Miniprotein binders against p81326. Designs and how they scored, part 17

Target 1, 226 residues: p81326
Amino acid sequence: MLHFGGFIMEINHISKILEKEREEYIRNKVEEYLKQGFSKDDAVNKANQSWRTYIGHRIQDVIYNLLKKFLKDSGLKVTTDKALNNRNLPEELDKVKRLIAINYGEYLFLPDADVIVYKVENNDIKIIAIISVKNSFRERRFETTYWKLKLKESPVTSHIKVFLATPDKDNEISYKCPNGKPKKMRIILEYELDGIYFLKEDFEETEKAKHFGKIVEDIIEISKKL
Short names: E, the ipSAE of ESMFold2; O, the ipSAE of OpenDDE; V2, 0.75 times the mean of E and O plus 0.25 times the DockQ between their complexes.

## First folded at step 3 (miniprotein)

Design x1 (at its last look DockQ between E and O 0.01; V2 from the best seeds 0.00; counts 0 for: pae E 14.3 > 1.5, placed apart)
Fold by ESMFold2-Fast, scan of step 3:
Structure x1 (fold): chain B 226 residues (1-226), chain A 80 residues (1-80)
Amino acid sequence: as target 1 above (226 residues)
Amino acid sequence: SDKTYIIFVTVDSPELAEKVAEIIRKILEEEGIEVTVVVHGDTVVIYFEASEEEARRIAEKIRKELEEMGIEATIVVEEE
């Protein structure tokens, strides 16, 4: 993008690094499993499953660091649900936690918000967006949608944008109608969420489904309206 | 091998869906099954990890219990 060339370049650089990390990780895990007596096919399958778990956490960290770096000059702050689950919170993060918590009678629970973007004005906090990061869609495919719908129920949280960020390497939600068959998961996620951002080049782009390189610009524009 | 399954239970009203969700939570808690039960409008959504056989058994138990209570519901089971 003309306005965010540095961000797009850094995304492309990190994508190359992650692919190299994948090759090395898989090779090392295959050797490990073969040494344990597994067959070649079993070793490869186990290594791929191990990578899926590993990369999930790795990609969350990458997205957090990228957003923190590129939103800082716009006066926006970034945190994680992991940070909000710490026993002792700084006052600012305690306020962030209270502003995204959902009420279940006697209990308050945080949504599954891997990355949280907010701003501070006159010691008041305004939550801009939460981003759910998914490397694969094997588990609870509509969980992000559930949290979006719950947040819409309260005037305190109804303005919060809910985004999904994913490399979608298995092409689980990259296309709405592959081979002429509607892909329920992609269609529902696009319909209910405020945006889907892909960390890949080939996907069906729409007003809501975009390359991850556009997320910084979109968040800044949303923040100006709050 | 265990997979993630979703059961959708649609009833006549949002108020009835809230009541049905509570009934389903009690049924599955008694069975010792760890589930997430969510209400979305007139539909109760149940998430759990199980084998295909266990998922089929759970869906049938829900269907039977609701039928015995005279609750008319549409039940759909999907692999996530």
Scores: ipSAE 0.000, ipTM 0.082, lowest interface PAE 21.9, mean pLDDT 77
Fold by OpenDDE base, second read of step 4:
Structure x1 (fold): chain B 226 residues (1-226), chain A 80 residues (1-80)
Amino acid sequence: as target 1 above (226 residues)
Amino acid sequence: SDKTYIIFVTVDSPELAEKVAEIIRKILEEEGIEVTVVVHGDTVVIYFEASEEEARRIAEKIRKELEEMGIEATIVVEEE
């Protein structure tokens, strides 16, 4: 049993650990883009963009693996939207895919679902939660909110909890009203989503804004009500 | 005064990191030091309370043990 304290500490430093790779990654990517004929400035910019994508995926992978590990004993299962992006899915995953799909009339589309938590009971699948993982909010800052609202529009998906997990490295949503100025993004995200989970200690805790260490317990509790 | 220190031990693979974590746990247990050891990817992360001198000693001990085992590792010590 990873002592609860050890788990919390590990999560708080995920971003820092992964950022150690940045210098080498950027150097290698710059070299790659220079070889492709880009200018030095363009190469650096492209490398930084590539890094943001890369580090985002790495954090998603970490969170996925953690949730998978810690939810296993509860009988809950975890998958990703990436795993669902296949023409040939196992029956279980095909059902999961269908149960999170959003109706756009002639088309069904999947929400952004970095991590999907579900349970299987008597061959019936119940979707419990979708976790969106954001390293930064520079791009698509309300995308998770959009998907939550869309999921609410259908009785098939309205019960699905949508959580945001973030280290919030730039303190974009860590506090609701720092220095008396409301942080619009924090307020909206907290209002619209079912929870925000921080991979850090320095944030304003509320009923919906919690440390990531609480997400497992919260998901398990939700699962019992479904 | 004792401070919280973090030692990062980065190795070549996650599999090796798990092995190294076990080694480190044993080393520190033998020293009677209460530590939290976690594996994150290819990096072993060690949390403990110590003096700066003791933290440095521990890091060096880990380095030496890994070297003796032929394990290449990058070791970074940080104060929390």
Scores: ipSAE 0.000, ipTM 0.219, lowest interface PAE 14.8, mean pLDDT 86
Fold by ESMFold2, look of step 13:
Parts: C-alpha cells; sequence; structure tokens
Structure x1 (fold): chain B 226 residues (1-226), chain A 80 residues (1-80)
C-alpha cells in the first residue's frame, strides 16, 4: 500500500481548504464585473461561474502535480488535456493524443481526460489510465461514463482505465440514501468506471470506491500488468 | 413491453453481500436472464430487463432462496 502520510490528509480536505478562499474570490470578482458595467445580478452570476471554473482548475492542478510527483519513480509519465490541445505539440504528446482520441469518422475528439498517465516502453507509448476530475455532479454527472463507453468500443483503447477523482463537495455520491439504498448516480458511476477516488475522508467505501491516496498504488499495479 | 428493473438486496454485512451476490448471479443465470450484478457495501444491486410479472417473480425467488438459507434481507424492486 502506498500512501502520502500527511499529504494524504491534506488532499482529503482539499475542497474545504479551497472553500475558505471562496468568499474573498467572489467579492473580488463581483467588484471587477461591476467596474466593467454589469448589473449587480449579472456580476454575481458571473462571479459564481468564475469560481466554479477556478476551483475545478485548482483541484485538477493539485491532482496533476501529485500524480506527476509520486509516479515519477515508477517510470510513469503524466500529462493533461490542456497540454494535448497545443497546435505545436511535441511528438511524444502527439502520440499520446492519437492513442486516446475517439474516432468519429473524419473527426477525432479527446475524451474527458483531465489527467493522462502513460508509459514509454521501447519507443512505444502505452496509455495506462485517464482521470476525470469533478468537484460536483450538477450538469455533468455521466459525462465520464460516456467517454469510458466510447473508449471500450475500440480494441486500441479498450484497455485504458477510466477513473473519477472527486471531493464530492455536495455529497451527491458519497453516502447511501436515508432508506439505506445506494444512490442511483453512485451505482451507475461505479458500475461503468474502473474506479472512483474520493478527495474526502468520509464516504461509502467499496472495492471500486476508495480514498484518493490509493490511486498511485493502483496505477502502478495496473502498469505492471500491461 | 419489457422495462428496466433494479432490485436492491440489503443484508447484514458487506461480507454477506458478496456471498449473496454470487448466489443471485447463479439464480439469474439459471433463469436465462442477462443481468448486471453490482455490490455496494451491504447491498446487492441487480439490473435487468423484464416484464413487471417476471421482475416480481425473480425478486420472490431471491427472497425465498435467502430465507431458506437463513439470510435476513431487505429486498426492494424499482422500475427505472
Amino acid sequence: as target 1 above (226 residues)
Amino acid sequence: SDKTYIIFVTVDSPELAEKVAEIIRKILEEEGIEVTVVVHGDTVVIYFEASEEEARRIAEKIRKELEEMGIEATIVVEEE
């Protein structure tokens, strides 16, 4: 079992830590939008939208940096969807992009792959896993499962593990319903995905639903099975 | 005509749920029904397509088999 010790403890509280910044962020953004001439109501709505984008990117960056740091010694490389959308893409990353792309006839699209873990072996690139990072499940609850299904449709991508990493800020998938039944969204996500990794302390643990600190060990184990 | 049904079978522990899931897989395979069986903690969740009558029959068969084995379970059937 590989764990981060104190670092794991901090990552399990990342949503709470970042939420401490929310009030000041929103206040500053509202002031910015008011100066641009927006109404008070529009400025508040824009500030809230800005916060959702900001916090999502912050969580993604933390996860990327953690995986890059802790997978380095295992010969595993990490990249992001942002890096893969560069027009002047380095040849190694261009190969990664092509290996995860979904073919829609004359068009190729990247799946919901916030963070990509791959291995370089004898000049070949092997995609190990993609991790989708979601803070909440309001309007995008099953986007990740759609991309998993698309990846399964091709023998060249069907081996790629698809994980969801989430603090589950609003407790949408963490706990059973009051009547003791699992929540429908949790059942579907867990069924379709290869794993769910929670960036929080309390949730209903299963074989596929684990603390985020477990993800490094799991990825390393998967990479050895190739 | 057939609808998607979800059956929830909640038992006393996660360890028992894993055993019950294997029992249910065997029962449904013998019935010739294509099913998805997932274990969430102490609850076994079964997805399948059937008529309402077939879904109720399967749920009753599961209840009876578990009762005969001395396994206490709460069984809920939902139409998706």
Scores: ipSAE 0.000, ipTM 0.276, lowest interface PAE 14.3, mean pLDDT 82
ESMFold2 (binder alone), look of step 13: mean pLDDT 84; pTM 0.819
OpenDDE base, look of step 13: ipSAE 0.000; ipTM 0.222

Design x10 (at its last look DockQ between E and O 0.53; V2 from the best seeds 0.00; counts 0 for: pae E 9.7 > 1.5)
Fold by ESMFold2, look of step 13:
Structure x10 (fold): chain B 226 residues (1-226), chain A 80 residues (1-80)
Amino acid sequence: as target 1 above (226 residues)
Amino acid sequence: SDKTYVIEVTVDSPELAEKVAEIIRKILEEEGIEVEVEVHGDTVTIRFKASEEEARRIALKILKELFEMGITAIIYVVEE
């Protein structure tokens, strides 16, 4: 019999494991782009961009499947931004979409949320948390913080926890004061977000910066308060 | 001193679970570990005696092999 709180598989090496797929993936994509008429140099550049998107989606899939598996016994449900962007949504998912939308006057936009955790009680839906998965901080480095601040602006969304999940392969946010100097990105992200969850072993752990394996218990605890 | 560990591996389909069960049997045979393997729906369950350190190593090896093959799986490990 399985128990929550047993030995949780560590996914701290997921980036290294997926990198072994890279050579074959890029070879296949270069061939595909050459058939479309691109030069060799353009095909290689496009293949590398395609790989970055692919590895990000694979990590997101692992996170989604893990959360779905381990939250189901607590009455919690999990969906994704891709599922919410379908044209013909089931009523339940349509409600989820509307409950996380940000109002910009005439327009409603979804925050950048890769994975969404919610619960259903008597046909009433409560959004617990959104998780943004980031592989690199070169572009849109504070995007997740922006969405947290926007969600705080309305009583309808202010309770929603905003988490960041990252392998942080290049150590861009792994430590607060590397070499004795404050790292702006880490400090601001940790201050503003509800949690940062690392998919690796080597980082500075704090009350908000934790191993990814802790995310399940944190989400369950939060859900009991709502 | 050995304890009994249960590893549950959930994959995308029952058909894939049967393939994964055979992969896991090969891994554990190469490691010299006696294993009871069950497949139920999309989930492979294995039960074996090991130390905690050995159980973690085996679980990580299973994860690594499956990811190298492009198989995404959720792996849960518990001590009986």
Scores: ipSAE 0.006, ipTM 0.314, lowest interface PAE 9.7, mean pLDDT 81
Fold by ESMFold2-Fast, scan of step 3:
Structure x10 (fold): chain B 226 residues (1-226), chain A 80 residues (1-80)
Amino acid sequence: as target 1 above (226 residues)
Amino acid sequence: SDKTYVIEVTVDSPELAEKVAEIIRKILEEEGIEVEVEVHGDTVTIRFKASEEEARRIALKILKELFEMGITAIIYVVEE
């Protein structure tokens, strides 16, 4: 018996789908702004600004849907930070929220956990991993690292794997210098985090920096050890 | 040597499975492969004779083509 589901994720065609979606999105938004009376140049600029906001959420949605689909038969559940911020939170998600909360003395705050993977065993919830999704690193470059370090401080959260998922379109962390050395930001992120998963094809894989297609197998293996 | 392989392609809905079956038939016709394609709920079943290397290549091609169309699928290849 051979299983091929992981192969499509290893190809990392997600970026190509997002590029086609971008073209259609920009076309529609330019038409919308032109109908509102904006000049052609202003309409194009506003459409591009709208896309930058949209794509961040869209990549999170794509990752959420892929993980939910591919982890379904492994007894693993997937949720989002957006779902955990609902006022009418189901009991199961309320427990998930409490199990990832970070203690700041008298206060509890959630990490920036875009996608959360957990399991339910004998009505107990165990958090497997949180995934931070970043489209760019110009701002907030070490935010994921900060949350990893905070989670490590508590016995309740120290087991939780913290992953970064990124297309890294600007080659901020996937680029290798001509002398063969990675950039400082890449070195720091790979050292501190439990893994980096790239939504792109052109980079050098390591034990911790992998094609996004490998995330499903890695999460399943982690869950078996918990 | 050639053996009989069964490829099972699972997608999000029965309606999508019917569409995927048509896409798979077209792909395999272009590869010159004689194949039986059946649909059962959300799963498309393909049965044909090939080498293991060819069966793996065909399964990967199906996954790639579907993904480029925005269709996420899980594929299992079983030797009969």
Scores: ipSAE 0.000, ipTM 0.174, lowest interface PAE 11.8, mean pLDDT 76
Fold by OpenDDE base, look of step 13:
Structure x10 (fold): chain B 226 residues (1-226), chain A 80 residues (1-80)
Amino acid sequence: as target 1 above (226 residues)
Amino acid sequence: SDKTYVIEVTVDSPELAEKVAEIIRKILEEEGIEVEVEVHGDTVTIRFKASEEEARRIALKILKELFEMGITAIIYVVEE
């Protein structure tokens, strides 16, 4: 059963498909902002910003749904930071939220956790992995790294794997040393994070940089060790 | 050689699956593929004889159309 082939096909094309929507989306948003009284330049800028948020959300949703589906049989559960941003959480999610929180003295803050994978054993929750989803790295390119480092500082969260999932449409981190020049961002992200998973075929594969299709297996393996 | 392929499309809800099934039926009609489209919960399934390339093409077409409609779906192709 080549479940894998269809899975790969879907993932590799998501970014391309979404990008086809961009022109129409931008046009519509520009029109909307113009009607709101913004200048043409401001409208275009705002539309582009909106697009970045929109496409990021769409990719995140896809990844979430994929992980939820493919991890279900292993007994693993998946949630999102958005789901955790509720005042009235079920007990299970409340525990999840607390187990990923980072201590800043008087305050606890959540890391950017687009997708959270956890397991429940004997009413005990173990956080397995956090997946950060990035479409592009134009803004806060090392934010995921920051959260990984912060999670490492506590014995409560130090075991949590932090993965980056990206289509890397602009080839910002797809290769480590293209033309003999090191890509700083790729090198740092690969070094600091537990893994990078690409939603594309054209990338330099390493032990830590793999196709997104491998993430399910990796997460399952990690879960068995916890 | 033509083999039997199964395309499964999983969406967020059974209600959405019904809508997606209708979309897929239209796509298949346009392609001249006469097959039954089945809905099981949140999953739409189609089974038909084709080459691997054709099966992939159809799956990709479904994927593209769904995404263009703003529908997030998980699609995989399996040889039966």
Scores: ipSAE 0.025, ipTM 0.433, lowest interface PAE 4.2, mean pLDDT 87
OpenDDE base, second read of step 4: ipSAE 0.021; ipTM 0.391
ESMFold2 (binder alone), look of step 13: mean pLDDT 84; pTM 0.799

Design x11 (at its last look DockQ between E and O 0.01; V2 from the best seeds 0.00; counts 0 for: pae E 18.9 > 1.5, placed apart)
Fold by OpenDDE base, second read of step 4:
Structure x11 (fold): chain B 226 residues (1-226), chain A 80 residues (1-80)
Amino acid sequence: as target 1 above (226 residues)
Amino acid sequence: SDKTYYIFVTVDSPELAEKVAEIIRKILEEEGIEVRVKVHGDTVIIVFKASEEEARRIAEKIRKELEEMGIKARIIVEEE
């Protein structure tokens, strides 16, 4: 319990730690874009956009590594959509890819799946959960919701849990009704998704909205039911 | 009054962070300071209770030790 408590506190600071790199990152990117011939304003804008992408990936990597580490002993496996975007996949990952694919008639497309948790039993693969990692909700606010709904439409994928993990730095979805005003995004995301996991302490906890520290236990529990 | 402080030590790689964490643990054990040391990616996180002055001293000690070892690190001290 004590080790878990320490971990929980530490994860709350992940976003803050990464944000400390921002100034240097922005400076370097601005310089790079200036050298490419962009105006100062354009360079700054591009640098900021680049930062958003960069920090998003960093948080995703942290979450991936944490899940991989903590789920290892349970026998669960973890991969990413990036790992699946390869022409030459090992058989196991090829199966994973096929089992999360969404049918669009003539085409199959993968949902955005920053982290994919699955198990292998008797040479059969069962997808347990997809975790979407969002640092901010400025763009594509309901993207994860869309994929959840699409996954529900097929008996092949309907069992897959879809979770959102976020530090919610800007407090966009931390509370349902701050000051008596409903936060549409929080309400919709919580309703449509199987869970929201916060990498912070200051949020409204519900059955579906929990601290990230609970995600491992929840995934393990789900895995036992499949 | 003693407060909870966080020291974040960011290095070039996760592998290096693990090594640095071990180094820091040894340093702090020698100092008799009860601390929690964890690694998140390329960052070592140190948590302890101390005065502000002591927290600064510890951070500086870590900095110097790492510097002597040729390890470049960004060190940030924050109060909880």
Scores: ipSAE 0.000, ipTM 0.197, lowest interface PAE 13.8, mean pLDDT 86
Fold by ESMFold2-Fast, scan of step 3:
Structure x11 (fold): chain B 226 residues (1-226), chain A 80 residues (1-80)
Amino acid sequence: as target 1 above (226 residues)
Amino acid sequence: SDKTYYIFVTVDSPELAEKVAEIIRKILEEEGIEVRVKVHGDTVIIVFKASEEEARRIAEKIRKELEEMGIKARIIVEEE
């Protein structure tokens, strides 16, 4: 039995740390931009934009380390698209890269796969899931859905689960029909993707839209069927 | 007020959709509009933030340009 409560406790602890990090980061960046001659409003706006970039990478690293730690005892391995783009890949990672890459005629591209979960069984590699991590849904939100649809087109990749993980701080996709108006992005993402995992407490839960604390159990269950 | 809009441009084949996506990218680049253009099968998907009036103007411009090139397309504009 996995110590599922340990995973949730670690998520809650990290959430508090990230909130404190945000306040300190914004404070320091605002002062930095003010010293460079920017107005207060411009400094705040630039600091918030800088934080969005920083926290995106920070959340990806957190998710990678949490999944690596909590999936290890289930025989599952975790890597990142950054690792797959390194020169001189180990044989195992080179095989992972080949199994997830999408063909565009003469070109091969990796999907938006911030975190990749796979298993090795009888010398075969099976990709279980890819997780796209989004801190905000400004202009690139459609990319996760696009990659899911492209992966579905190939027999080699059609079994791969595509998950979105997000704090969704601005409530862009937290509810299907806030104030009686359907949110097309939430509806489309839930319909096309295999799951949405929220790094927050307040959201409309469905069979596909869950708290991030459920992700380890779900991935292990999926892996048993492959 | 700016909202997020999707413009779906459906054409007769996936090969034509790839061509149309490049044409649309060029048209919108000349307008100075920051957009995301993707292809899914026979459909080109354009995502951007604009006012309702601007979104309709952009959709109409795409329709006219494709018509002048002899390309038959179904164009749908949807608000997120």
Scores: ipSAE 0.000, ipTM 0.098, lowest interface PAE 21.3, mean pLDDT 78
Fold by ESMFold2, look of step 13:
Structure x11 (fold): chain B 226 residues (1-226), chain A 80 residues (1-80)
Amino acid sequence: as target 1 above (226 residues)
Amino acid sequence: SDKTYYIFVTVDSPELAEKVAEIIRKILEEEGIEVRVKVHGDTVIIVFKASEEEARRIAEKIRKELEEMGIKARIIVEEE
C-alpha cells in the first residue's frame, strides 16, 4: 500500500518527468513520418499531435491506477472510457456504460469521461464521479462543461460529479485573474464543473480548485451521501 | 480524407434550440453539404462528413451567425 505522501510527490513531478521524454519522442516520430513520405512540416505537425495523445494517455493511466489503489478499501471501483468502448463488455461494465451514456436518438455518446468512479451495492450500480483528464486547453476547451450540463438534464445522471484533472503546465487555467485580467477559461470551468484538480502545486486554490491529492477524500465523502 | 464530425450547439432553452436548428439547416444548405441536424432538449446536434479544414470553417460560420443574432450558445466540435 503506497502512502499518500508518495502519491503526492509522483503527481507533482509528472509534467517534468514527461517533458524530459518529449524531445526524444518528437524526434523519433518526425523520423518515422519522414520515412512515410511526409514533408518536414507535415511530419512535425503529426509528431506534435502524436505527443499530445501520448502524454494524455500517460497522465490518464497514472490517475486511473492511483484512484484504483486508494479507493478499493472504500468499496469504490474505477474504470475508463477505453474499457467501456470494448465490444465485448462484462455485464457490470455494460451497466456502467448505460448509466453514463447520453441518448441522441439514433446515436449513443459517452460523456468526456476519461476515468469513472462507481460503486456496486446489492447488484445496483451508482456512478459517483467522472474525471476528465486534460493536458492542455488549446482544443476541446469547454466540452467537459457541455457534458456536465447534459448529465444534469436527467434525474438518473444529475447526481454525477464531473471533475477536471490537469497538470496545466502552461498556466492556462491556474489563476482566475493574473495581472488583473479575468481568465475566461478558468472562471467558466470552475463555475460549471464540480471541481478542478491540479497535478501541481502552483495554482490559485478555491473551494472547487484543489490539489489532486484531495480528490480521494472528496470522492469518498460524496459516495457516503449516495 | 473526409471524416465524420459532430457539432453540439447548446442554447438557453428547448424552444430556442428548435429555432437555432432551422438557422443552422439554412446555413448548411447554402454550403451545399449533406448533413443531419437533430434537436435534443436545449442542444442542436449536427452530423456531417468533411475535411478538418471544412469542418472548422462550418463551425466558425455557425458561431458568427449566432453571435450576430445575439444568441448565446456553447459550441463543441468533435471528430468521431
Scores: ipSAE 0.000, ipTM 0.158, lowest interface PAE 18.9, mean pLDDT 81
ESMFold2 (binder alone), look of step 13: mean pLDDT 86; pTM 0.852
OpenDDE base, look of step 13: ipSAE 0.000; ipTM 0.193

Design x2 (at its last look DockQ between E and O 0.05; V2 from the best seeds 0.00; counts 0 for: pae E 13.1 > 1.5, placed apart)
Fold by ESMFold2-Fast, scan of step 3:
Structure x2 (fold): chain B 226 residues (1-226), chain A 80 residues (1-80)
Amino acid sequence: as target 1 above (226 residues)
Amino acid sequence: SDKTYFIVVTVDSPELAEKVAEIIRKILEEEGIEVVVEVEGDTVIIWFTASEEEARRIAEKIRKELEEMGIKALIEVEEE
């Protein structure tokens, strides 16, 4: 049976591991840059930038593994855009790739879908959702929105849910202006995307902006209607 | 091979960030590179598709132009 409480416990456990990992990573990188002759302030800034690059890949892998583990009991399968770019694709993944690829004349491109959720019924593949994972919005702003808009243009892909998953540690999307209004980026992302899932506690929850702990249940419910 | 790169420019104030964004847009228009330039607070974020060599050249050009104007900035380059 489904264990949503187990999912939330795994998220909390991994969050604590990532915080410890961050502390050690930053400490080691600061020492490295100080040895190279950088000032303390420059060393700290460079270490933080290095962490942003490192954690981007790390959190994508974490989310992939969590979703793969907790969606299997519901008959849902999970893959990545990295897996779809392999030369020798299994037949099933080749079908997944063809169902999400976007045509640009003589070229076909995959959306930047860090995690892809699909199901197999009677040898048919149905794409349920793609999830863009953003550690920081100092990277790839609106890229998720661009791919959502492109997917909407085709009857083959218009049903696919496009989600954003983010710790938003810098409060780039969670922040409100003094008048209580969200920032432009938050407004646009929430309007255009099918949902935003935060890997943090302190934010204004809305119908579309939720705690990451709700993503498994939401995806399962969506899959039942497809 | 071409990849997506981010150049992040952090300055002392949001007002200066808006000015820096305009300077960067002009630099990149001269290079003939199609880019996205976003401003968030005291930070200017530029993203574009290019080779690693081109990305490094652009970052250096930005650094030199801002230095010549007396603008203090932290410039970071990151690939997607």
Scores: ipSAE 0.000, ipTM 0.138, lowest interface PAE 16.3, mean pLDDT 77
Fold by ESMFold2, look of step 13:
Structure x2 (fold): chain B 226 residues (1-226), chain A 80 residues (1-80)
Amino acid sequence: as target 1 above (226 residues)
Amino acid sequence: SDKTYFIVVTVDSPELAEKVAEIIRKILEEEGIEVVVEVEGDTVIIWFTASEEEARRIAEKIRKELEEMGIKALIEVEEE
């Protein structure tokens, strides 16, 4: 059903491409900031900040394509919040949008749901999981946990698994007790979310904090229970 | 056929990024294009659906508008 070896090889290839892209991006941004008159140290800091914002959207595209490819044979479908914001939605996607929307009285809002995995059975759509992609935790650090809690408030959405995918290159949440002190962000995110998937090798692995390569198997297992 | 593109605009401050985001939103509204605009720190990320020709034209219009306003920015265009 699933060829895990192929998934791991694709992740490694794409991770290598993204790291090359990072190096080129940083180099170009540093050069541009130096031309603008910033010091070397300031230019490097600004370039790294810019990369954190940019890479979140690049990683979302990577995750979408890999999940679409490797979940297809399990009868699972994948879409994105970008696709759900199109003016004209196919009937299927319109149903997906409505099934993840959160009601705030006179307003209806989508959670921060970068990538959405769902299935169609007996003409019904079941949302399996939402993957939020975060490159940096300086701002909106607990936004994903907020959306998980809101989804838990309704019987219609309470089954939806909420995952966080991150390269976490700056080790903001990679370890529970770095230097012997509890890291609040990692501990709260791990407690509240259904899983954290790291796009790197160096992190503290737990039952909820895993290498991204595990995500396909986890999603398939969850889907079999719904 | 139409494809999804994104444009990354990096500027000197978060305050400038917010202003640039509003400028870009107005440009795309004039073109009749639905767009998702996100501001994160010094960076504006824009997604829209267009033909390759339209995407290139829009990116150039954004570049020209920012240059006319004296805003220094790195602008990158990618297909999603």
Scores: ipSAE 0.000, ipTM 0.218, lowest interface PAE 13.1, mean pLDDT 79
Fold by OpenDDE base, second read of step 4:
Structure x2 (fold): chain B 226 residues (1-226), chain A 80 residues (1-80)
Amino acid sequence: as target 1 above (226 residues)
Amino acid sequence: SDKTYFIVVTVDSPELAEKVAEIIRKILEEEGIEVVVEVEGDTVIIWFTASEEEARRIAEKIRKELEEMGIKALIEVEEE
């Protein structure tokens, strides 16, 4: 267990840590919107909306960097869908891109893949896992599930594990049946995905729903079986 | 009653998303609708306050405009 107490603490409080940047971000955005001619109230509202998008990216970046760092010693490599959105890719990344592509007949499309973990052995690339990072589930609630199902349809991609990583700040999927009422989203995501990893402590743990601190070990274990 | 909606427009590339964002901004400016338009990768996210009917109208307008421009996009409308 990567029980680096400091790491776990940082993970558990990632939203809070990043929230420290909010005040400055909001201030700057408010100023920007005021310059554009918006009222103070409108500027504040817009800044808050912008923050939601921004914080999502920040969380993704943090997770990417953490995975990259902690998987490095295992010889595993990490990339992103953004890095693959280039017409001129290095050979290795071009192969990665092709190995995660989903067939739609005349077209190949990439799944949403915030983080892609792969290994290179004897110039052969094996995709291990795709990690989708969600700060909130307001947008595209089942998109990750869709991609998982699509990846399962091909023998080329069926082995790829699809994980969801989230702080779930609003407790949208932290519990299956709070107050005896099933949370549809949690149940479906947990059923369809290979795992859900929480960047928090307060959640219902199951075989598939784990603390983010376990993701590195799980990925390494999967990599050994490939 | 007016609610906050967001429209998610997914396109083929981040570059196209930036272009689409600009298009959408123009469309909404012409309609006099105050919106926040953000680009996230290949996705354009639009936040605004409107009625459900208006939100649907806006989404359809965006769809039609993009279609006329030959831009294929997935458009999703969600309540915040």
Scores: ipSAE 0.010, ipTM 0.264, lowest interface PAE 9.9, mean pLDDT 86
ESMFold2 (binder alone), look of step 13: mean pLDDT 82; pTM 0.783
OpenDDE base, look of step 13: ipSAE 0.000; ipTM 0.229

